VH-VL binders against q9nrl2r1430to1533. Designs and how they scored, part 55

Target 1, 104 residues: q9nrl2r1430to1533
Amino acid sequence: GGVHELSAFEQLVVELVRHDDSWPFLKLVSKIQVPDYYDIIKKPIALNIIREKVNKCEYKLASEFIDDIELMFSNCFEYNPRNTSEAKAGTRLQAFFHIQAQKL
Key: E = the ipSAE of ESMFold2; O = the ipSAE of OpenDDE; V2 = 0.75 times the mean of E and O plus 0.25 times the DockQ between their complexes.

## First folded at step 3 (VH-VL)

Design j2 (framework fv_nezutatug)
Fold by OpenDDE, second read of step 4:
Structure j2 (fold): chain C 104 residues (1-104), chain A 122 residues (1-122), chain B 107 residues (1-107)
Amino acid sequence: as target 1 above (104 residues)
Amino acid sequence: QVQLQESGPGLVKPSQTLSLTCTVSGGSISKGYSWHWIRQHPGKGLEWIGSIYYSGRTDYNPSLKSLVTISADTSKNQFSLKLSSVTAADTAVYYCARGPYRLSYHYGMDVWGQGTTVTVSS
Amino acid sequence: DIQMTQSPSSVSASVGDRVTITCKASQSISSWVAWYQQKPGKAPEPLIYAASSLQSGVPSRFSGSGSGTDFTLTISSLQPEDFATYYCQQANSFPLTFGQGTKLEIK
């Protein structure tokens, strides 16, 4: 153990988490707060899960990492109507991600 | 099971404010649900008026001529509708309804009140 | 606003018939459509959500389909209790909007 430089994936996750529009994506959706969420979304994912996968070196390809991030946004747009705060936040965060992902 | 019941005066004079209350029983105004007002003019279809969420956030139909205010009193397990400056066009059956999801209308409106008739007449 | 246009406005059918009601959205709304049944003097009752999912307690003779702009409600074999007015509703965007309704009458 010790201080090490973040990988490109780690750094991108940090940037996503720090983004103002990350709030819908930080953790898995609470079943208590959204009782029907998991009836609709079959592959739930969140930034904390993606971060853990990065930390465990589970992504062998950048495309795998990108797929999980895109899944996260896809879930958001599948569950949330277009002009909800969550969908709007997701739209902005996804745009940010697409720009940052080009650096991978 | 959750039940909704509308209450309020059945007659309102033009230019006055229509006030209705929806009382929720068998459940609570809690996270995971949305609460709606819908009306139906005699012989016509359904018109969404507005919604309120557990967070206190509200959404209103911008097409309504009168001012709409929806509020909630969680301590009484009620949410209310105020429609100001009413006219004959506001004569309708008014329904309150619940949506099963707090931040989504995916399931539509799964529980409805029986409706209350409001007539605007001088 | 998103307009929901139902067709037909009215339809006459007999018990046992297959009945299809359509709803067309003025723009794509994915699968954010709900269907309701309303009988005279009663509140609407939910039938379908998310375009094709049955609400709890709804008979299996009811089904919904479609995505994007075109949606259908189908009653495979009409029962006496099914004569009513049906409404579609979009839940994709605010303001929430309903179709004008389809009155299903006995032939």
Scores: ipSAE 0.021, ipTM 0.668, lowest interface PAE 5.1, mean pLDDT 91
Fold by ESMFold2-Fast, scan of step 3:
Structure j2 (fold): chain C 104 residues (1-104), chain A 122 residues (1-122), chain B 107 residues (1-107)
Amino acid sequence: as target 1 above (104 residues)
Amino acid sequence: QVQLQESGPGLVKPSQTLSLTCTVSGGSISKGYSWHWIRQHPGKGLEWIGSIYYSGRTDYNPSLKSLVTISADTSKNQFSLKLSSVTAADTAVYYCARGPYRLSYHYGMDVWGQGTTVTVSS
Amino acid sequence: DIQMTQSPSSVSASVGDRVTITCKASQSISSWVAWYQQKPGKAPEPLIYAASSLQSGVPSRFSGSGSGTDFTLTISSLQPEDFATYYCQQANSFPLTFGQGTKLEIK
């Protein structure tokens, strides 16, 4: 919604980016390097895209911001089996996000 | 056509470190694919050892209890396996193989080396 | 770890026969199974991925099916070059695991 919510979204995205487990989520998955990704994942998203949306004031509600972050994690768990380093990083980062999102 | 070729010593003494290298031709190890080590004990089936990705990330079979290290040398287009503290039970044919990046777990391995025989004996 | 059990462990067949090999996972693996063919002294060669997708260059007489825990590889009309050992592999979770193999022999 407002200026305060925009600042809160920016702060949370920065905290996610700086987290040790953010590496699978920093940028969109490369179609050249991972050609099958976009056959499986129909709504790709990453932290750099979410941050750009925050900076352009595209989130009107906190729920829209939360939905995009949750989509990012959902894509991770859909594409990566449970025991992969990506899925483990996603699980830990999602738990961190849920704690921080309570402040929104 | 991507080709993989294993190289290393055919004989290793017990308690020493086994070192194998996989040379990749016809494609780059720095792009998009996961690279795997699999072994086959005499008269037995296949055992996955571990993998390395273009990002440098590694995944290992827990049954090997951190005895395994996989590394990549992009300048030589090679990836390598080190297995420490070997015993006679590590006698096997060792294969390197290519899997798709991230989908290596879902789509299996589509290119395999010819295999190299390793015997652990005194 | 997910155990993959193949049945039968060996099968004897004649050229022209329909052959089926079954693979059972100890827990659900969705459709994430691959099949390989291995001839004596040679590396495994991929046949099927994602349970039912034929690897490029593999003859259409090979097909795969199944989901969850039960998977089948079928050779619709056996050819002389098909006598080999066949392995299934689960690709659902780490560590990646293989079945024990099914040896296809001349009757």
Scores: ipSAE 0.006, ipTM 0.609, lowest interface PAE 11.4, mean pLDDT 86

Design j20 (framework fv_nezutatug)
Fold by ESMFold2-Fast, scan of step 3:
Structure j20 (fold): chain C 104 residues (1-104), chain A 122 residues (1-122), chain B 107 residues (1-107)
Amino acid sequence: as target 1 above (104 residues)
Amino acid sequence: QVQLQESGPGLVKPSQTLSLTCTVSGGSISSGYSWHWIRQHPGKGLEWIGSIYYSGRTDYNPSLKSLVTISADTSKNQFSLKLSSVTAADTAVYYCARGPYRLSFHYGMDVWGQGTTVTVSS
Amino acid sequence: DIQMTQSPSSVSASVGDRVTITCKASQSISSWVAWYQQKPGKAPEPLIYAASSLQSGVPSRFSGSGSGTDFTLTISSLQPEDFATYYCQQANSFPLTFGQGTKLEIK
């Protein structure tokens, strides 16, 4: 809670954004570039949306923040076949997240 | 580990164009980060010159007016600074640095080059 | 442009001392301040981002606090390697701007 918890969520989002494997997750997938994405993915989310929720104090519990990050990775693995650059980036970034999330 | 290295001439004559290149290793300049040029005048603090984003978008310090151009060469994993019509006031140590993505522009720079000294003198 | 003013311009301290450096923005910048350490002849090294978040690899004796216009960097127990110049930077809006620096000197 409060300022300390906001700082922890913000720190983790920043570390995720700065990670070289963050590129598939920085913003929502474009419907123009990937037309079938929103037919497959029913709860789209990205790091920019998660960060906005952190800044607006919308996460009451660390579990809610973690759930949104995990949703982002689940969407990646649902849409992108194994062995794609997106899925590989997601796998590495998720492992990094799991290590950092232990501090929450 | 991402590393940045500046290169360019140590001496530039007044009225000429200063050209510096930053070579990035251990990470891609296309990977969502912003890439910055910062300079430090002798005995003074740090001055932000400008940045380029993975999308090719550039942002420049208005105090440098129309004199600055930043570009990227993704095939060489480099980004470069051109500063035209230099004067003695442009004598400084020039740094390149990695900063946040635009959606997270509220953060500082997390990786810096070692700096290259540029003297503007006849 | 947002002006960042640091105080003091220099401070003399001894190993083991608690040192506080302050930074004031000319307008509200939320929590968007970063802190850097620079040793003579070297590039700045990041210490803190978003006012209070410790950069990976930075010792826990460094901490940051503040919001709005007033920010502080604290070193809880000064070590010999901490003698350096410290800079704050606002990341609220372009152009990005830095404080003038605080030189931390051995007493």
Scores: ipSAE 0.000, ipTM 0.553, lowest interface PAE 17.1, mean pLDDT 85
Fold by OpenDDE, second read of step 4:
Structure j20 (fold): chain C 104 residues (1-104), chain A 122 residues (1-122), chain B 107 residues (1-107)
Amino acid sequence: as target 1 above (104 residues)
Amino acid sequence: QVQLQESGPGLVKPSQTLSLTCTVSGGSISSGYSWHWIRQHPGKGLEWIGSIYYSGRTDYNPSLKSLVTISADTSKNQFSLKLSSVTAADTAVYYCARGPYRLSFHYGMDVWGQGTTVTVSS
Amino acid sequence: DIQMTQSPSSVSASVGDRVTITCKASQSISSWVAWYQQKPGKAPEPLIYAASSLQSGVPSRFSGSGSGTDFTLTISSLQPEDFATYYCQQANSFPLTFGQGTKLEIK
């Protein structure tokens, strides 16, 4: 087979996942570990879900992709108080994302 | 139902280390949630000391002059507080409490121990 | 740190009265506010979370409102068992902080 280049969305997701501050976002929050999470967050999302949507070509517009990423961060800031490890990580990762998203 | 119970010496000498334990019953500290220490000086309000989470992560009140260490023993379903170099200002009723996991306090601290009085005196 | 300032520090009221306690945050804390009731010699008990949600088992005469910096705890019709000290608490940022308390006394 030939070498396939990653789409811009795929590449960005890879970069987000590899980022040091991605740990709060890699997968959905466990209901067992965080019993109240889904009482607060009504539209849960994580990088693995976004990656799957990318792989399935569910994003037709860059704005749709960006919206999901922003939702992911919004969920983090909605659930986690400020100056927490999760919120701080989210802040840094979001900043990174905003820079990378300019390339889309 | 979940219940919390504080235990430890009621008297501590100045410069010594205050050590308290909170025993959780009716639920597991390994099932999520956050676990907190709060104190109340006589006739005063409430002061958050610190918290420990299921992950083992801890948060502490930076305003405290004494060194704070919070730890958990999942095998005993307990979490503990150590406050070093105590002074008279550390005389208070000490409470342990339960809250939501992962730094969310949406539901506030929903379960409290009865509190234990600690007096710092020479 | 976020300061929580309660008003009034004390209030005298009679059974059946409508009582309102306010809490002002030094900065916006969204709706991350909890209210507690504490009776003498007892631990605080949770009343309200997320500014306006009643904890399980709390009578409906208790209500909370507000967002941003200004929050209110209301007791629509005071009952004998409601005389106590009330505290607000913010959970928006660390360190977690409480109001100085409001002592509700019998008139």
Scores: ipSAE 0.021, ipTM 0.678, lowest interface PAE 6.1, mean pLDDT 91

Design j21 (framework fv_nezutatug; at its last look DockQ between E and O 0.07; V2 from the best seeds 0.00; counts 0 for: pae E 13.4 > 2, placed apart)
Fold by ESMFold2, look of step 5:
Structure j21 (fold): chain C 104 residues (1-104), chain A 122 residues (1-122), chain B 107 residues (1-107)
Amino acid sequence: as target 1 above (104 residues)
Amino acid sequence: QVQLQESGPGLVKPSQTLSLTCTVSGGSISSGYSWHWIRQHPGKGLEWIGSIYYSGRTDYNPSLKSLVTISADTSKNQFSLKLSSVTAADTAVYYCARGPWRLSYHYGMDVWGQGTTVTVSS
Amino acid sequence: DIQMTQSPSSVSASVGDRVTITCKASQSISSWVAWYQQKPGKAPEPLIYAASSLQSGVPSRFSGSGSGTDFTLTISSLQPEDFATYYCQQANSFPLTFGQGTKLEIK
């Protein structure tokens, strides 16, 4: 919805990017570096893409924004076994996201 | 926790095909890890042979050209190495190993088998 | 192929010493280096991944650092059980390649 929601979405994305556990999610996974990733993950997404979508006003509903953030975490947990650094970072960042989302 | 166990013959004749199997226990080979074969020649260092992903994709060391095949059998939770036309130069300790996840070849190998000695001799 | 050059080839040190082993890549590999310890007659054991991340269960006296082409494994206070050969491995691109090893003798 309106400019206030987009500002709130931007602030939330900024807080996610600044979090210490954001490193696996900043940009799309490289197909060259992770050859089979896109065979498994059909709807790739990353924080830089979500931030650009906020900047370009591509989210019409707050639920669409939240869906992209949750998709980002779901992709992480689908591709990565639970004991990996990326899955552990995803768990912590997702918990942080849920806390920050309550401030909307 | 996850454990890897190599099996196969310890003695192979020149020109034959070396065939080794790695059995994975405590985890699934279809879980998004990468699965590797590495060998260590007598008195020399470690040489990566190749890898297989749960998707079936393989990557091989170019130094072994078209002599290597790595395959997986998900029903047996195993992956295998075949090295054709062996010579004395293929005498080594052979290890299977696991890479931990998505950038798994970037993170090295976090679980290793105990190794199996293969001697190529008449 | 990315060549990994390890230094020194061997080192003798006393219990309690600080030991530093270096590994140089022939081109930039970001932070994609792993380190292994291999004791005689045994498989390599993982120590470090991504240049500086300590594998679970590895003693805190082990640490890694570096980025780009220059990487270091440090043992801050050498123990008798640290006698082994140490290998670095680049994980930036295929083929995966290992350094030639550094033999650490405790005496």
Scores: ipSAE 0.005, ipTM 0.588, lowest interface PAE 13.4, mean pLDDT 87
Fold by ESMFold2-Fast, scan of step 3:
Structure j21 (fold): chain C 104 residues (1-104), chain A 122 residues (1-122), chain B 107 residues (1-107)
Amino acid sequence: as target 1 above (104 residues)
Amino acid sequence: QVQLQESGPGLVKPSQTLSLTCTVSGGSISSGYSWHWIRQHPGKGLEWIGSIYYSGRTDYNPSLKSLVTISADTSKNQFSLKLSSVTAADTAVYYCARGPWRLSYHYGMDVWGQGTTVTVSS
Amino acid sequence: DIQMTQSPSSVSASVGDRVTITCKASQSISSWVAWYQQKPGKAPEPLIYAASSLQSGVPSRFSGSGSGTDFTLTISSLQPEDFATYYCQQANSFPLTFGQGTKLEIK
């Protein structure tokens, strides 16, 4: 048999997950801890959901993958005021994503 | 590949409303990006008109004195610009562009339409 | 509004030259500047965002630097396709504002 090769999308998601600023994005926001989140954010998403979609081969185009990651950041900036730790983490992780997405 | 295309009348009479539409293909206007209108007067630089976000939030250039309305039609994957009470000073090439998200500190427009020329004359 | 002022307004250079274009903000904008290239009859093309981050697909000869009020776009070794007008844009606050442009011309 051949050697296993990670997909470009899988490699990028793994890099995002392992980044120090990924903590607001690893899984869906808790309704118990943040009860108004789902009143404001109509299309919730997180890195664990995106990674599952990659593993199930649900992204047919790079643009679809990029759109989901950008939606994740958009949700962060819509919900969280600019001066919060979440928004600052999102800003740094988004910049990192844009650099890494050049490989796509 | 995401592509943007402007459309609308190339000639508008003074005091009328300029109406332009940007059609987005290869991506959704609901995907979390910001969607912008920028114009360029003949022989001049770039002027930001305003933006709309996936949430429906709009931001406008105050220099346009509330003459601007930007709206989105998610069913057609389009966003539109209306500029009321136009004068010859509104003659320009109008661009639509994709930018990052609301509250993002990385505002740069990464995808641009080809531009549409609008002339305001009697 | 934050005013962005570019220097020079025009520059003449030869292929292989190192070219620098500067952009000054009327107040501090941290690192929130983007740079664009525009060729006649074409839409602006993004080059750099967040002062120093290279846009995907842009050649490595382009680089950006600066923070606060003073920013620089550098082309390390000018190529024939680089003759164009360059614009800076501040992203610190609304309204978003552009510099007046720097026209890069063949010597």
Scores: ipSAE 0.000, ipTM 0.564, lowest interface PAE 13.9, mean pLDDT 85
Fold by OpenDDE, second read of step 4:
Formats: sequence, C-alpha cells, structure tokens
Structure j21 (fold): chain C 104 residues (1-104), chain A 122 residues (1-122), chain B 107 residues (1-107)
Amino acid sequence: as target 1 above (104 residues)
Amino acid sequence: QVQLQESGPGLVKPSQTLSLTCTVSGGSISSGYSWHWIRQHPGKGLEWIGSIYYSGRTDYNPSLKSLVTISADTSKNQFSLKLSSVTAADTAVYYCARGPWRLSYHYGMDVWGQGTTVTVSS
Amino acid sequence: DIQMTQSPSSVSASVGDRVTITCKASQSISSWVAWYQQKPGKAPEPLIYAASSLQSGVPSRFSGSGSGTDFTLTISSLQPEDFATYYCQQANSFPLTFGQGTKLEIK
C-alpha cells in the first residue's frame, strides 16, 4: 500500500484520540452498559467513526468535520450531567479541539 | 437537598387500580436520574416495582405481570405509579426513590420518600 | 432473576461488637451491590453502593466488600443507633432485587 501525508483532519483526529480525556469518545456507547443512551441520543457518534469518515474522504468541507466533532461533544453534554467524569473530560477535550480546529 | 414524597389513597378495593404520585422537591426529575417505586409488604422485605428515567424509558418488574404503569410529569416534577387489578397481596408500604442517572454506574437508591401505606380491602 | 440471599436472617449483638452480614448473589453481579439500613416505621436509608463505596454522611464504622457473588457489610463497632434491619440489593440487571433482610437486635 501507498503512504500518504496525513490530512489536517486526520492529524486532528489523531491528536484527539491521544488526548488523556478522549476515553469517553473513542467508540460508541455500549447499549448493554448504558441501556437508555440511545433513547436520549439520536445521532450517536464517536472518534472511531469520525476517523473512518476521514479515511473515506467523506468530509468535503472543514465545517462538516467540525460539525461531527461538535455533535460528539453535544451528545456527551446532553446525556452526562456536568459533575460526571465524562462531562468533565468532554469539557477539557472540547477546549483542546477548539484550539486545534483553528488550524483547519 | 432533594426530597421525595409519596401521596395517594391509603385504601383501595380489590380489582381496582392503585394510584400513587411521588412529588420531588429540591431537584428536577429532568436532571437525568432514575426514579423508582419500591414496596414492602407488612413484615416482609423490599420489592422493586419499576423505574422511569428522565428520557421517559420505563422498566418494570416482570413479576407484576404487566399490571404496572409508571409515568412522569415534568411540569409538576412528579412521577406516578398505577397498579391495576389489585389484591390483598398488594397491601404494602409504597416508597418512591431516586436512583443513579445512568445504569452503568449502578448506584443504589440514594434518596427515598417516607413511604405511604396502601391497604387493599373490600 | 438474580436472587440475593442474606445471612444471617437475624443476629443479636452488643454495643461495641463487630458485626458482619453477608449477601450471596445467585450469579455474578460484579460489584453492583448496595446496602440499606431500615429502622421500624422508617424508609430504608442508603449505606453502601458499588459494593464498597460509602454513601454521603454514613459513619466510617460501616464498610462493604466483595465482588462477583459474595458480599459483606461490616460494622466495626456497633453503636446503639445501628440496631435495625439491613438489606442488600443488586443493581447489576433488571429486575432489581433485594436480599430478604438481616435484623440486627440488641443482645
């Protein structure tokens, strides 16, 4: 297979995944572990899904990529109370994302 | 602090529907917690009846043979229990309680109402 | 359904005693066990959650331990206000179920 330079989207996803606060976002929430999650969250998304979309070149605009990332955080804050570890992690990760997204 | 208070008729005739309401104060039922009904027959242990989540999802004890309906009224900050076709076996102290905001944390029920006695008698 | 079996059903003890109550689940429930204290004519009060975590305001003489199927509630030094009925509860799966209770009486 060929080697190509990482796009800005790919690079940002890598940085998000490697962040210490990415653990709530690495993959979709388990319905078994959180049975009522999908009763609340109607557009589930996670970093692995976003990464896949990037790899498939599904994002034509930076705004589309940003929208999915923001959706991911929105879902987190919609489901998780502010005092939870998930929400706290999300707050920090989102702040990091907002800084990195300026490079897009 | 969050407080729960049960209310409803203390006497119900057999075959009728038991109806109770739990009023929550000091916090919103829309805050993401789970809300439960538990009962205790005289001199007996505790039996979980059912639960409702702020999403509207409900879970019921299968032993009650689908005779239970739990609902919530966010505008009144209340949730209710209806138990149809009651018998003497449904005589108990009924408690409402607050549970964890997500099942994966599996916290116990951390806030309870004082309980209300319901007697089924003709 | 998951059955929770407490032992003993009743126990007599004196102030200052170490008291241990056990709860056995019919199947593995990880650490998803809660303990409650109930005094006559009162609602249950939460003591422990997640098998070993103390609820807010609960005295440190109370402790919980265990995982899988065997769980224990311990009162290190019994106080007069501790005489009550105790219940374990599994929060692993629906339907939620309680132990039959352990009545702790004064000797």
Scores: ipSAE 0.349, ipTM 0.812, lowest interface PAE 1.3, mean pLDDT 93
ESMFold2 (binder alone), look of step 5: mean pLDDT 91; pTM 0.942
OpenDDE, look of step 5: ipSAE 0.020; ipTM 0.689

Design j22 (framework fv_nezutatug)
Fold by OpenDDE, second read of step 4:
Structure j22 (fold): chain C 104 residues (1-104), chain A 122 residues (1-122), chain B 107 residues (1-107)
Amino acid sequence: as target 1 above (104 residues)
Amino acid sequence: QVQLQESGPGLVKPSQTLSLTCTVSGGSISSGYSWHWIRQHPGKGLEWIGSIYYSGRTDYNPSLKSLVTISADTSKNQFSLKLSSVTAADTAVYYCARGPFRLSYHYGMDVWGQGTTVTVSS
Amino acid sequence: DIQMTQSPSSVSASVGDRVTITCKASQSISSWVAWYQQKPGKAPEPLIYAASSLQSGVPSRFSGSGSGTDFTLTISSLQPEDFATYYCQQANSFPLTFGQGTKLEIK
């Protein structure tokens, strides 16, 4: 029963997940839907993985957390042309992240 | 191996709608690839018309004066092109092609149909 | 729209020659460039993707390079079957656009 306060990382992940532009990033890309995704992206990551790492206290430094988030966006922009829905969503979500990350 | 085959009428009258179908064999259009229509006017270069993705999402070339509609029929493993209000400028060889990446063109278009000639003439 | 300008529009060469074709984008497109070969009466065939990656089955005499706005397709030693028209294509932004083509002819 007690109410637990979220850590700064936990809270930020929650905010990212709830963002309207989070849909490309919620889970790892499906090999079924995108068979050759992993031929290009060698370090796949998604918000659910990052959330799990946060829950497991795997991030000892804020920079480590930020690096994973930036990797997530980097993967998106590496795989998707600039004016795709995914890239556009990523651009907006990354901007949001950069603002929120200043609070860490 | 995946193969693409264009089909449709070779003659279309001005102001009518050009309709073509691309039949895919050796693979499923529901496998996460992108599917494209490209045309080539006689003696000219290549022009992208539009694309459809596994998700059903479509992208069209905004420079085309005629209305473009691309659709897919997964049950038949086909995708189609409709170009309305055609003119002589729409006379071309029409190709369908596959892009290997869904929502990405990183590999370009790796499989092409043989092309089908469409002539717009009264 | 992103314009792709190829140079030269045509080139004459002999078997065994080194041939270079360039493509310039009107704006930066990173490495989102593909190259195609088209022979008369045939559909284009893919050669290069992501500016420098060789498509499966393409001979190693073909190579691509470049990033940003300037890209190059090179044939290290021209073979008889290489005489054709070549096209570059950008995959960075919609609408997808092609270069005007380079016709490689026998000298």
Scores: ipSAE 0.021, ipTM 0.669, lowest interface PAE 5.5, mean pLDDT 91
Fold by ESMFold2-Fast, scan of step 3:
Structure j22 (fold): chain C 104 residues (1-104), chain A 122 residues (1-122), chain B 107 residues (1-107)
Amino acid sequence: as target 1 above (104 residues)
Amino acid sequence: QVQLQESGPGLVKPSQTLSLTCTVSGGSISSGYSWHWIRQHPGKGLEWIGSIYYSGRTDYNPSLKSLVTISADTSKNQFSLKLSSVTAADTAVYYCARGPFRLSYHYGMDVWGQGTTVTVSS
Amino acid sequence: DIQMTQSPSSVSASVGDRVTITCKASQSISSWVAWYQQKPGKAPEPLIYAASSLQSGVPSRFSGSGSGTDFTLTISSLQPEDFATYYCQQANSFPLTFGQGTKLEIK
């Protein structure tokens, strides 16, 4: 992984964070607010964790980065019923991600 | 790995303008992160000077009112600090740092430059 | 401006000790505090963000807690490389402000 690859991951994460539908994904779900979340979701992740991994050069391949983003969406759809604001935001943000990921 | 490096003059005369540049490598200043200047006076703690976002938006410490300008040069992947009308009180180590994304400004600074010493003396 | 006050200003400890450093904000900052470690002659290194989240690569002996106005940084078993000055920072509102620092010294 080169300098240009790091810039591409950083730019994609920033575009996701800036998106109006990123609010369910910015940080890990609070156990105080949602106590059963960690009983259901065994591999929790959020954009702040993915950002940290990008910053520390933990992604060596674009596929590893994409896998973590897809895990984040998968967790959203597993926990949240399809008619919730969280699931609707996840659906729109995932579509946006698929378009932007073509730049990688 | 994102790295930041400060550069500028080590000595500035009172009443002159201090100019420092931060060169970013391993990542783009055009990313959604915020880019910050922090200083540390001899034997003192840390003081936040200001920040710039990829959009060009700036935020400054009100205590430095009208004395600070932060700018970005995306073609060089650099951001810079100008501090006008300096006095001996501006003697400090100056750090540049990467802060959080615009929507996540609550997370603090995660990458810091090594710092550059600035002495204001006649 | 939000004032951050650290306690103690200096603490002496031995390797293996549990050390706690506190930080008090002059008004509520929710969970928006970060902690940094600074060794002599070096830049600050991030330790904790959002009160309790470990920065990537930071040893698990470091932990943060608190919300509102009262925050704590804990080192569960002090190591030789941990002797440094520690700073808290509020990230709730501009201007960003730091505590005055706590110097952790060898006993």
Scores: ipSAE 0.000, ipTM 0.548, lowest interface PAE 18.2, mean pLDDT 85

